# Ledger of designs, part 177: VH-VL binders against q96il0

Target 1, 167 residues: q96il0
Amino acid sequence: APERGAERRDTAPSGVSRFCPPRKSCHDWIGPPDKYSNLRPVHFYIPENESPLEQKLRKLRQETQEWNQQFWANQNLTFSKEKEEFIHSRLKTKGLGLRTESGQKATLNAEEMADFYKEFLSKNFQKHMYYNRDWYKRNFAITFFMGKVALERIWNKLKQKQKKRSN
Short names: E, the ipSAE of ESMFold2; O, the ipSAE of OpenDDE; V2, 0.75 times the mean of E and O plus 0.25 times the DockQ between their complexes.

## First folded at step 6 (VH-VL)

Design da8 (framework fv_ebronucimab; at its last look DockQ between E and O 0.47; V2 from the best seeds 0.65)
Fold by ESMFold2, look of step 6:
Structure da8 (fold): chain C 167 residues (1-167), chain A 120 residues (1-120), chain B 111 residues (1-111)
Amino acid sequence: as target 1 above (167 residues)
Amino acid sequence: EVQLVESGGGLVQPGRSLRLSCAASGFTFSSYGMNWVRQAPGKGLEWVSYISSSGGSTSYADSVQGRFTISRDNGKNSLYLQMNSLRAEDTALYFCAKDFEYGLWSFDYWGQGTMVTVSS
Amino acid sequence: QSELTQPRSVSGSPGQSVTISCTGTSSNIGAGYDVHWYQQHPGKAPKLLISDNSNRPSGVPDRFSGSKSGNTASLTISGLQAEDEADYYCQSYDSSLDAYVFGTGTDVTVL
């Protein structure tokens, strides 16, 4: 129900794409990568005669996209924040400044950075396991509804053939 | 295992505001859509509002559109309902309810409810 | 403000079967939207009994069954027990309101 023109783009909060497809379209649209999640959002077509089952599938696909984009946007930000905190903490412990004598940000060697990556992966292992479980559950549900929609469309075509032959 | 605990109800005068909270536990809160459903004393169930798992999509019953705002904080496993411009007709027991499964439009877990009474 | 129509009350003796009807319109059940059923004991929160017309969630006794045809859904309680005395609500989606809608509720009494 939003009122939109192609020239009038809303400023979106972080974590969402600002893609605006054509006003009247018969197709799903794939937008550019979201700068926080790096995922391409899909803008879903709503047909005029959308069946209840088609509506359930579309809303499930929309909700899954939102869920997926939020997860990766949050993970990307958390990774960046924790990386900088790790570097800062290790430099402080070594008695080193945050910047070199040349003014560039001080960094850690490869072995020290490997410690960060191991700690980050270990800390987030359970979170990613739950994400993978829910991703597979969502994908299975989407595939199941896609199959049901396909069967519904076949049935409607057969029903139209029987109606034509009766008329 | 799953628990939903509502709070923030009370007695308020018409035109005032309240904010309801729902604390969730026993499931991955950020994976499921959430709802508010109310029940006026001696009456049936009325759906109030929905919010998607990420908070990116919301919807409202016509009776509360423009006055109520649903929100969630997935970091705190909490669901909220900001209720502005309260009317006597908003008097009800307010439940938070969890979406059953992906693509299913039913509610498998409900809280015990928090009572909101709007009276002058 | 579309409501699904249910009988106000239904009564049965222990061991009998009772059926609760839920009648909608062309914008909800009649459009093909699924129907769900909830049980609510006095002073308690609703409990999901039947999802998607006939699916029984885990922990729901198999004496509860649901069906849907045309504009009408039905909940059947076979082998009625004293603990089944409660209010029962159907629920669907209404396309004209873009909203979830509940039935008017049915008070089941076990004689």
Scores: ipSAE 0.648, ipTM 0.860, lowest interface PAE 1.5, mean pLDDT 86
Fold by OpenDDE, look of step 6:
Structure da8 (fold): chain C 167 residues (1-167), chain A 120 residues (1-120), chain B 111 residues (1-111)
Amino acid sequence: as target 1 above (167 residues)
Amino acid sequence: EVQLVESGGGLVQPGRSLRLSCAASGFTFSSYGMNWVRQAPGKGLEWVSYISSSGGSTSYADSVQGRFTISRDNGKNSLYLQMNSLRAEDTALYFCAKDFEYGLWSFDYWGQGTMVTVSS
Amino acid sequence: QSELTQPRSVSGSPGQSVTISCTGTSSNIGAGYDVHWYQQHPGKAPKLLISDNSNRPSGVPDRFSGSKSGNTASLTISGLQAEDEADYYCQSYDSSLDAYVFGTGTDVTVL
């Protein structure tokens, strides 16, 4: 019985974008698009005197980014795989080879591909719904913390002004 | 209902390795950070490790740094703790704990724990 | 590991109020990190009682309240009931350790 080679599910390597911002940067940096997710990673600046609230916000943003990167990386891989499988299956059904006479990769017409996209979207509809729900919840939380941080900064500035007036 | 079920605990000798598992259900596992917290017999709670929702970020207590590895499989709704170079001090009930909400550093759901005993 | 300091035990009669203190340092509670509280009955998993100093999750009775001032947090149990007999732990974050930290735990006894 031939040993069914365990298809190593190529889990997208948790490719921490090797993008390293300059150490002396006082700003957030945006890296090039990730090869798997096609999303641009953001490196968040860490202030020297980061408040606990600022830290929470930063960590939440970072985690949300990582979550988003992973989702799209996986989704893109799945999409690419299923697309290729669909094309191969349809070509085979048509009695066509995987390559044209010119040696180019055989492709399907726009109408046939539309069927694939429709099926793919239908199949992944629930997954996308959960993603969107979580995305909104995360962004709402981020926005909420951004507001809190803004208020904290205002308050700290006011306290500093009062202290300067008292001296 | 949210459920966390730990497994993999047992009796091991010092220097050996053990792998704990936590099976999660009742919530979107991939959306939340997860933690391991341990409790030695008759002692308090000690945080052990954290892993982000995507698994891209991890942190460890100093007591286990370099010896323990936290990981997760979101497709299986499973959390893991690989424990290497086990010591007597690692003897504890190990809990799987879920992060409460986005940006909150508290744990809203806990498993019943799995007992790890390190003894010669 | 730096633990938050709690009293070892607190006791009260039914209907009384008891307060559990949780004292931290300048790198955790004193730095402004939030405090969370957990209840643990014997042989049971911990249960979240208070999050973010004073927030009560759904299902937690209103007799439980949390506060924070300076480097000290407090859990107050008003109208103490027999079922409140348990261990209570505070929890926060320590920036110097980059780790979550728990309190030493308090045994609450109902007399």
Scores: ipSAE 0.768, ipTM 0.912, lowest interface PAE 0.7, mean pLDDT 91
ESMFold2 (binder alone), look of step 6: mean pLDDT 92; pTM 0.940

Design da9 (framework fv_ebronucimab; at its last look DockQ between E and O 0.53; V2 from the best seeds 0.71)
Fold by ESMFold2, look of step 6:
Structure da9 (fold): chain C 167 residues (1-167), chain A 120 residues (1-120), chain B 111 residues (1-111)
Amino acid sequence: as target 1 above (167 residues)
Amino acid sequence: EVQLVESGGGLVQPGRSLRLSCAASGFTFSSYGMNWVRQAPGKGLEWVSYISSSGGSTEYADSVQGRFTISRDNGKNSLYLQMNSLRAEDTALYFCAKDFEYGSWSFDYWGQGTMVTVSS
Amino acid sequence: QSELTQPRSVSGSPGQSVTISCTGTSSNIGAGYDVHWYQQHPGKAPKLLISDNSNRPSGVPDRFSGSKSGNTASLTISGLQAEDEADYYCQSYDSSLEAYVFGTGTDVTVL
């Protein structure tokens, strides 16, 4: 089974998610796992006085979540489809049916399945390398904007303290 | 080398439809948001529409909202603009444009454009 | 307003510095949104010249510089050259329109 990418992720809302956060929420929400990507979507809070930097960060996180969920949904679908095609092909060459006597799908043993996993990994290696590179680029950008927003908020707090001292 | 090639422009009557295409190469198309920007003859630039890298988010200028639909096929490295209920004011050279760096909200590569003329 | 205001034209002799202004409103530049600049030669597609107020993408000559203050952004071309003769557009984001907005454009003429 294919895995999610690198450890760190930032997730935007998925088009396949039906999660709806509580009304009047003041915090980001993490929804249930998306059934195709197996990733938990984040539903982002929009404050009343969202700054341009805060908006940029939120939209970048949302878009990155969409991108990440689409990648893994597609990879999971491709893995499942190619796995079934591989099993079907090998059962046919062995002269076996696609189902057991009980009606369950016939499978291959672990040794036979190892050939599939090797083929799948090799065929998809370049795609996953590009995914990892883009994932790191996106998360670096997100982290950079998070730093900018944090500095903006500290500056606003210091500006308010300076104003009060001037009174 | 980044390349963006628009096609599908032409002369159409008001009220008709036209579909523009943009073929992309030289970069990981599925990693970047894409835009349509138009320029009427002798006039300035006007942003038309945006689509996120996955296609899950779209935005439209008010002047085209409800009439135009942006879409993409990441498997074919292609961007599309379906233009319905065309008006004379939609006459322009239409560019597809790639988002620059993540979070920049600017456009670093543009195609040469495809001309759409709406006239009876 | 759906456009950023730029002077219609600016002229200069080779070697001079010229500055193009881009004035917005409280819903775009005045709200704190970044400004980007594009150069467009006749019959050509626009080229990104300055991003995020002052960042110069790779391959852009260092005689181009940008700045932003209040509701106004500026593009400065120091040491004007014949190849700089083109149209220049600023661009930002407008929160009330929820849209990218371009400036009216400035025709730069090298005398």
Scores: ipSAE 0.684, ipTM 0.881, lowest interface PAE 1.2, mean pLDDT 86
Fold by OpenDDE, look of step 6:
Structure da9 (fold): chain C 167 residues (1-167), chain A 120 residues (1-120), chain B 111 residues (1-111)
Amino acid sequence: as target 1 above (167 residues)
Amino acid sequence: EVQLVESGGGLVQPGRSLRLSCAASGFTFSSYGMNWVRQAPGKGLEWVSYISSSGGSTEYADSVQGRFTISRDNGKNSLYLQMNSLRAEDTALYFCAKDFEYGSWSFDYWGQGTMVTVSS
Amino acid sequence: QSELTQPRSVSGSPGQSVTISCTGTSSNIGAGYDVHWYQQHPGKAPKLLISDNSNRPSGVPDRFSGSKSGNTASLTISGLQAEDEADYYCQSYDSSLEAYVFGTGTDVTVL
């Protein structure tokens, strides 16, 4: 019985974008698009006097970014793989080779590719629904914490002004 | 219903390794951070490790730093804790715990735990 | 590891109110980190009672309430019932340890 080679599912390496912002930066940095997800990673600034609320917000943003990066990296890999398989299967059915006479990769026409896209979207519809739901929940939470942080900062500024007036 | 089921506990000698597993069901596992919390016999709760929803970020208590490794497989709805260089003080019931709502650093669901005993 | 300080035990009669204190430091509760509370019956997993100082998750009775002031958090159990006999733990985050921290635990006895 031939040993079915365990297809190493090429898990997208959790390649933390090696984008390192300058150490002296006082703001968030946006990196180049990730090669797998095509999303731009954000490096979040850590203030010296970060409040617990600011820290929660930052960590939530970071986690959400990582979650989003992983989702799209995996989705893009799956899409690329299935697209290639679809093209190969259709070419084979047509009795065409994988390469043209000019040595170029054989491609399908726009109509045939439209069928692939439709099928792919249909197959992944539920996955996309769950993604969108979680995306909205995360962003709602982030927005809520952003509001709280803004209020905290306003309050702290007001307290400082009152203390300066009392002295 | 949310369920967390720990496994992999047992009796081990000091210096040995053990791998714990937690099987999750009843929720979107990939959407939440996960934790390990332990409880020594007759003692309180001690946080051990955290892993983000994507697995991109991990945190450890000082007591286990460099010895334990938390990981997850979102495709299998599974959480893991690789425990190396085990010590007698690592003897505890180990719980898998799910993060609560986004931005809340609390744990809403816990497993029943798996017992790890480190003894000569 | 810096633990949050709780009383070892608290007792009350059925129908009474009991309060469990959780005292932290300037690096955790005093720094402004939220406090969470858990109930643990003997031989059972912990259950979240209060999140974010005062928020009750779904399914938690309204007789449980949480508050926070300064470096101290409190869990109040109003109308104490026999089923409330359990261990109770507070939990927060400590910035100096960069870790989640639990309280020492309180044994609640119903007399």
Scores: ipSAE 0.862, ipTM 0.953, lowest interface PAE 0.5, mean pLDDT 92
ESMFold2 (binder alone), look of step 6: mean pLDDT 92; pTM 0.938

Design ra1 (framework fv_ebrasodebart; at its last look DockQ between E and O 0.03; V2 from the best seeds 0.00; counts 0 for: pae E 16.0 > 2, placed apart)
Fold by ESMFold2, look of step 6:
Structure ra1 (fold): chain C 167 residues (1-167), chain A 120 residues (1-120), chain B 108 residues (1-108)
Amino acid sequence: as target 1 above (167 residues)
Amino acid sequence: QIQLVQSGAEVKKPGASVKVSCKASGYDFTDYYISWVRQAPGQGLEWMGWISAFSGYTNYAQKLQGRVTMTTDTSTSTAYMELRSLRSDDTAVYYCARDQSYLPKGHDYWGQGTLVTVSS
Amino acid sequence: QAVLTQPPSVSVSPGQTASITCSGDALGNKYAYWYQQKPGQSPVLVMYDDTERPSGIPERFSASNSGNTATLTISGTQAMDEADYYCQAWKSSTGYVVFGGGTKLTVL
């Protein structure tokens, strides 16, 4: 399962946000940035009389948010892990240790790190292509359903107005 | 009446594939992820992956990447798990379990389990 | 990799309080979940979201999660509570589910 759409309700490590959505909220609301993805989750309102079309829109938005959060959280950690592995590999090839003589973590200069950035981009190119394709598909579907919901609500208001005039 | 009903036990040879089904009933199938969890004889629970019943998006345990495929058929409310290139250490009971897609609250309903035995 | 560590077994006398711990870095900022599994049966969710109890689970089951340790507590332990207990967390960096190794609770 993707990273949860809400921050932890009951417990957290020291200093981490304890943000929790209100149980009876009647509106969508936006939580704090997720620690790993840096994206702000939307916490969706679920009305008691939600139409089937409104339900489909909400489910699609929820799923898209979770999919997006998971992708970027995974990419951020993969980037960090592969960066460290690249640095260690290049230091070993140069006959250098993982720490300087002062005990500081050994690093590579910007020119040396450019090879990492090129390699990472190349290695992850296909993954990002699939992400972009799926991102556009999901957002097109969301926009389409938002339009259908808007039309449904306009139609219902017109029917209510027609009934009021006849009364 | 919420139920997850799995296909029957399977006996397979090493190198074969197995496909386990999990038919959901009594709830809106598209509101939930389906996780697959296995348990080798005398051992603990091992998570294999999940699939969103709404989008078909999957996430597989790293140990099983490249060997497992999870799918759904929303018209029949059925999830499938296929494990390929079977080895003797894949002998286990395979469970499906649901969790809510929005605000997950744990795996509240489990299938009855499917024993897959891999032997020559 | 991420590990949820549980004691392999816990024994208690009937009527006493049983405590089963689950430790791991995955618990620091994520909810803990607990499952009961009796021999030959599927797991049953007994606690979720650190401290919440599903409908139908006896009030003698409670749980907490503080620091990197979650604890399942069964007060007034009964013979029917004898089972294997598993903790579970989400691993946010990969979206993976992680289970603890399990604890066999014996009621003597």
Scores: ipSAE 0.000, ipTM 0.490, lowest interface PAE 16.0, mean pLDDT 79
Fold by OpenDDE, look of step 6:
Structure ra1 (fold): chain C 167 residues (1-167), chain A 120 residues (1-120), chain B 108 residues (1-108)
Amino acid sequence: as target 1 above (167 residues)
Amino acid sequence: QIQLVQSGAEVKKPGASVKVSCKASGYDFTDYYISWVRQAPGQGLEWMGWISAFSGYTNYAQKLQGRVTMTTDTSTSTAYMELRSLRSDDTAVYYCARDQSYLPKGHDYWGQGTLVTVSS
Amino acid sequence: QAVLTQPPSVSVSPGQTASITCSGDALGNKYAYWYQQKPGQSPVLVMYDDTERPSGIPERFSASNSGNTATLTISGTQAMDEADYYCQAWKSSTGYVVFGGGTKLTVL
């Protein structure tokens, strides 16, 4: 009995952006849009003298980015799958083939597709509610730590200036 | 491991109030909603409401409006459900359940349940 | 209020396929969730997002949604699968959660 190949459920690839910045980079890099999420990944620079607070901020930003990439990659995959299923189902109901006489992929009109978009948004409303909540929570935390890091940097600059004046 | 641990069984008189607690562990409490579901003896599941552990935003079943209050304590990762003006038909096992975050997963974790008996 | 309707009982022989339906207007536009509840125990999520299976749930459990009807399918039903099964949906307009009436699955 031929082993029915486990259909590799296109699991949203673990959001490790394959984007590698140049080795000598001293700043953050923005990669091209990810093929699944359509979000541009950011590669965060790691300074040699990174403070614990800066490290915490960087890690939080990285985690948030990964969360965002995973969420949108999954949403886009689900959208594409459901869209295709919708089109196929509607074409079948109309007694239409999946291909036109010219061999092109049969499509639905804009009105029929509008119904799909409305239904899809309605079905996924809960996902978006939780996403938005978590997005605000995460961004608030990031902003808070950005503020702390900014204050730390100011304080360190002031200490350095005082030390230079005393010598 | 993710766990929801509820308070013990309660016996109340008609007209009294009951407050059930649900202590969450093993995850970031503020990342999720908590739903409360009850089940009368030999009956199905009845949704009571949910609360956002992040915002404190609540949504109660219409049947329970004015009688139910849900709260959270983020410092102890504990959700509370208070039901007032108790009736005999409020006799049920009360469950807390974690709602999904990020993606819909339904109620993926449940408490062990709290039996509330309303008797004269 | 959106009502989900389930058959009150389903009986199946060991090794056979059990099918439990859940019907309601909400299911046409919302994800279905399924729960298993054994006597004296808390409900356990067995299916989510219409067709997705949580970790730890056996592969014999599957679900589908067609129009306003969700179906839970248990292939190769075992004695341990005897339980009450509840479908659930979420209503976006109100934010309400709605459960079906439950189905008692008996394995004969």
Scores: ipSAE 0.024, ipTM 0.633, lowest interface PAE 4.1, mean pLDDT 88
ESMFold2 (binder alone), look of step 6: mean pLDDT 92; pTM 0.946

Design ra10 (framework fv_ebrasodebart; at its last look DockQ between E and O 0.02; V2 from the best seeds 0.00; counts 0 for: pae E 12.2 > 2, placed apart)
Fold by OpenDDE, look of step 6:
Structure ra10 (fold): chain C 167 residues (1-167), chain A 120 residues (1-120), chain B 108 residues (1-108)
Amino acid sequence: as target 1 above (167 residues)
Amino acid sequence: QIQLVQSGAEVKKPGASVKVSCKASGYDFTDYYISWVRQAPGQGLEWMGWISAYSGYTNYAQKLQGRVTMTTDTSTSTAYMELRSLRSDDTAVYYCARDQSYLPKGHDYWGQGTLVTVSS
Amino acid sequence: QAVLTQPPSVSVSPGQTASITCSGDALGDKYAYWYQQKPGQSPVLVMYYDSERPSGIPERFSASNSGNTATLTISGTQAMDEADYYCQAWDTSSDHVVFGGGTKLTVL
């Protein structure tokens, strides 16, 4: 039985632009927009004395960022592919070439493209709903841990002040 | 199941207008174009035009320019074709057909046809 | 206005291969569509996008498009295949749909 070649799902290359912040950075860095997702990556600073709660918050932020980057990279690639296929198919159907006489890429007018955009949004509606749901869940979790970390920092500052008064 | 159900047969006098309806079901109406095609008795298929159910954009056959109007009602998933200034040579079976707006796959679903007879 | 030309009739014996041609400037690099119409019935799409078959169309139906000529081929033709066949394409000059004149296929 000939092995049906696994259609290489053009997975968006997992190459999140490894923007490397300067080694001496003591703060979070925002990178340029990723070429696939168009989202700006954040490089999180790792403190030398990171608490377990701070570490958990940082990891949750990182995981959420990676999830978000991957989602939009894949979505944008899918959109671009389907848009191109639509345009090419329509041009062929009309007996038009992929290029104009001037050598420019042939395109469809805004009215013809309106149907494509509507269909694309309709087809991906459920996917976007799940994305939004998960986005809110993740951000609420992050906010919750931010609050916990803030309380921990306040408590640690108070303990340090008490120890300085006792000496 | 995808269906296009057209209105019943019409008998009209010369100079009158006829409006044929085509109710779509079983799919998202606004995702597709609706084309209208007519066939005179014993003759071939003649394309009349198409309409985008989403945008309302229309394209009519040159022969019918000024006499034909295509419309859609998205609330009822119904397409309409109005033909004015009817002549004896407009006697035909009129078909609505679905044409995909995303990737062209031709007319994959057709209505049952509506006979329009123009007689004095 | 672009015209698609079909032979008015084609006859074939049962089990033989029928070929219906459609010629015109609206073909070539453009998509061709084929419809089957039986007496008193609506047209049925039998081939689209030059050579693709809709669901429910038998594998004996095939089509090709070369130059300005599209061809519908029915291998192992059956009595039930007796019908009128229409080709369809786009006219680039007018952006209109054009149908061929139709071909009556008779199975003898």
Scores: ipSAE 0.018, ipTM 0.591, lowest interface PAE 7.8, mean pLDDT 86
Fold by ESMFold2, look of step 6:
Order: sequence, then C-alpha cells, then structure tokens
Structure ra10 (fold): chain C 167 residues (1-167), chain A 120 residues (1-120), chain B 108 residues (1-108)
Amino acid sequence: as target 1 above (167 residues)
Amino acid sequence: QIQLVQSGAEVKKPGASVKVSCKASGYDFTDYYISWVRQAPGQGLEWMGWISAYSGYTNYAQKLQGRVTMTTDTSTSTAYMELRSLRSDDTAVYYCARDQSYLPKGHDYWGQGTLVTVSS
Amino acid sequence: QAVLTQPPSVSVSPGQTASITCSGDALGDKYAYWYQQKPGQSPVLVMYYDSERPSGIPERFSASNSGNTATLTISGTQAMDEADYYCQAWDTSSDHVVFGGGTKLTVL
C-alpha cells in the first residue's frame, strides 16, 4: 500500500527530517517537492527476494537521486542568498529601504534583475558543466545495470521453464 | 581520502568558552551536515547538535540550547562548535561526525576527538 | 523526549553469537543505526537503516528492528569485537539525534 506522506506539508523548518522516509513502506515512496531542490525525494522499496545485481541497481538509483537532490538544493540555496544580497545592495545604492510602506519586501524590476541572472549563470557555468557530465555518467551506469537486471530475469525465467519440463 | 581533523586538546577554567574546529577533506563539504557529539570520561555518547553546511541551519540539543553555537566556513571546509559558560561537567572528548544532508545514512566518518578539560 | 535503552553490558564466549538490544518508541517509526567504539578510538558505523551494513564491515555483523526494539547481532564473535556499542535513532518530533546509553561487549 502507498504511503500518505506525500500529501503532508511540513511548515516547520526541518531540512534533515524530510530526508527520512517511513521505514514500513512496501512500495517506492515519493515525497513532496523538497523546498531546497524542488525535486521530489524518492526511496526505493527493498524486496525480500532481491538479487545482488538488483540490490546494486537499487542502491545506485538511490545514490543518484540523493546526489541530484543535493546539487539542486545547494544551487537553489546559493541562488536565493545571492539574489537577496544583490537586491539589498541595489536598494541601498538607491537609498531605499528593504521594505515598502506596506511592510512587503522591496524588490527590483525585471530589467534591474537581469544583471543578477546573467552574473549568477556565468559564475556557475563550470559547476553546471561538471554536474551535467556526472549526471550523464550516473544515468548511463543505471541504464546499463537495468539492462543487466532485465537479462538476469529473462535467464531465470528460461531456467524455470526448463526445470518444469524436466519435472 | 575522507578525513575530519579536529583542533587540539584544550584546558579551560569554569565560565570560559571553547571553540573546537573540524576540518573536512576528501568530499564535497556542502553535501553533508556535521554533528557534534561529546563523551565525558567513562560515559556514553551525547549528541550536542548538527549544522548543515549547505543551508546553515542548526539544531541543538535542548540541554545545550543557549550555550552552544555551531558554524561552518565553506571556503575552508571547516565546521566549528563553540560552547560557552563552561562547567566542570563539560569536561569531555568532543567529536565531529558527518552524515549526508539528504536521506541520512548514519555518521560514517568521525573526527579524532578533542579533549576539553574544565578545571578550576 | 526520545530515549534509547541498552543493557549496560553483554558477555559472550569467543565463537558464540552476541546480541545487543536497543529499545525505544522512536524505533517504531525511525531507522536504527549502530556504532562500535574501542577504547581510545572514535566510533565506527557498523549498521544503518535497521539492517544495512556499510562497506568494510564483516558479514558477521547483522541487525534488525522490530516491535520498538533494535538488535545488533555478531555471529562468530572474536576478541577484536570487544568494544562499546551504541544504537542511534532520530527523534520522531524534533530532528534530534538520540544515542543509546551504550553496551560494553566483553569476550571472555
């Protein structure tokens, strides 16, 4: 049975606890979007009759999801921090406060923000290049192991049919 | 080679503060949080708190709330734990240990420990 | 607040099976983790996620978690396994880390 945890939003800050899915799930667990990475966390079900090859594939998929979540959580946090710093710096240069008279956060228009977006993308270009290389490497490995698991299952079915005929 | 290397032993008077460092190497520092765990002589492990290197978020053990501050410096891959208003029962070995920030798998690497002695 | 309770000591003969228990309400909903600590050394993670073994930990170490009680099992116990063992879990409500009081394993 599917876990209901994906529909509950935790409004209190708990950056670590949302990474610990229920241990009693009998199905893959998919949680709500992580507030830092904007990706849904995934914890794969561990079947009782898992072969060593199937275990390797599951762990590789889990590790890749964790790596991906970590990268985007860090990028989104850095983006948010640097965006706020840029806005605050430009508002101070204009002699403006950090909040409007209504108490809402003061902002810059889209044209003023264009410099920030260009600078952020330029500063992070190399990191995204390394991320893309590692992403492809990991996903090619997963695809290779998926093929090996599929062949293992076909081979086992053939041996089962041969055993039935000899019985 | 993954390592957590802590600062050296310290002797302090009651009422002073101590700041222990934990320098990480061999992995992406921002992918892990750092727990601080202490162990009084002949006693068990006592968790003090953790800090996330990527978010800066901290969570402190209730009995230490208000006396402890944990920080990180991502440019040097170093975590710090400061304990203020020291008492004689704060005499312990202080460990740093990492756990991954997403889907924690347990504290797989520990520092060598830092003995802090609080004596009159 | 969550509490993890371990026996203070366990004695076993060499070659026999040692079992160390850890009980607490948090273990009904949270994974158990186990650490070994030899005198003068830092703790070493020996089991995680109730029953998973880190790379480099001998197969004679196994663990389980059922009915709010986690159990670390060492089969074929050797003199080098003599150490303090701690269980750990996350608290259900607070995102705190909780350690058990520790169990001294003696191999006679």
Scores: ipSAE 0.000, ipTM 0.547, lowest interface PAE 12.2, mean pLDDT 80
ESMFold2 (binder alone), look of step 6: mean pLDDT 93; pTM 0.954

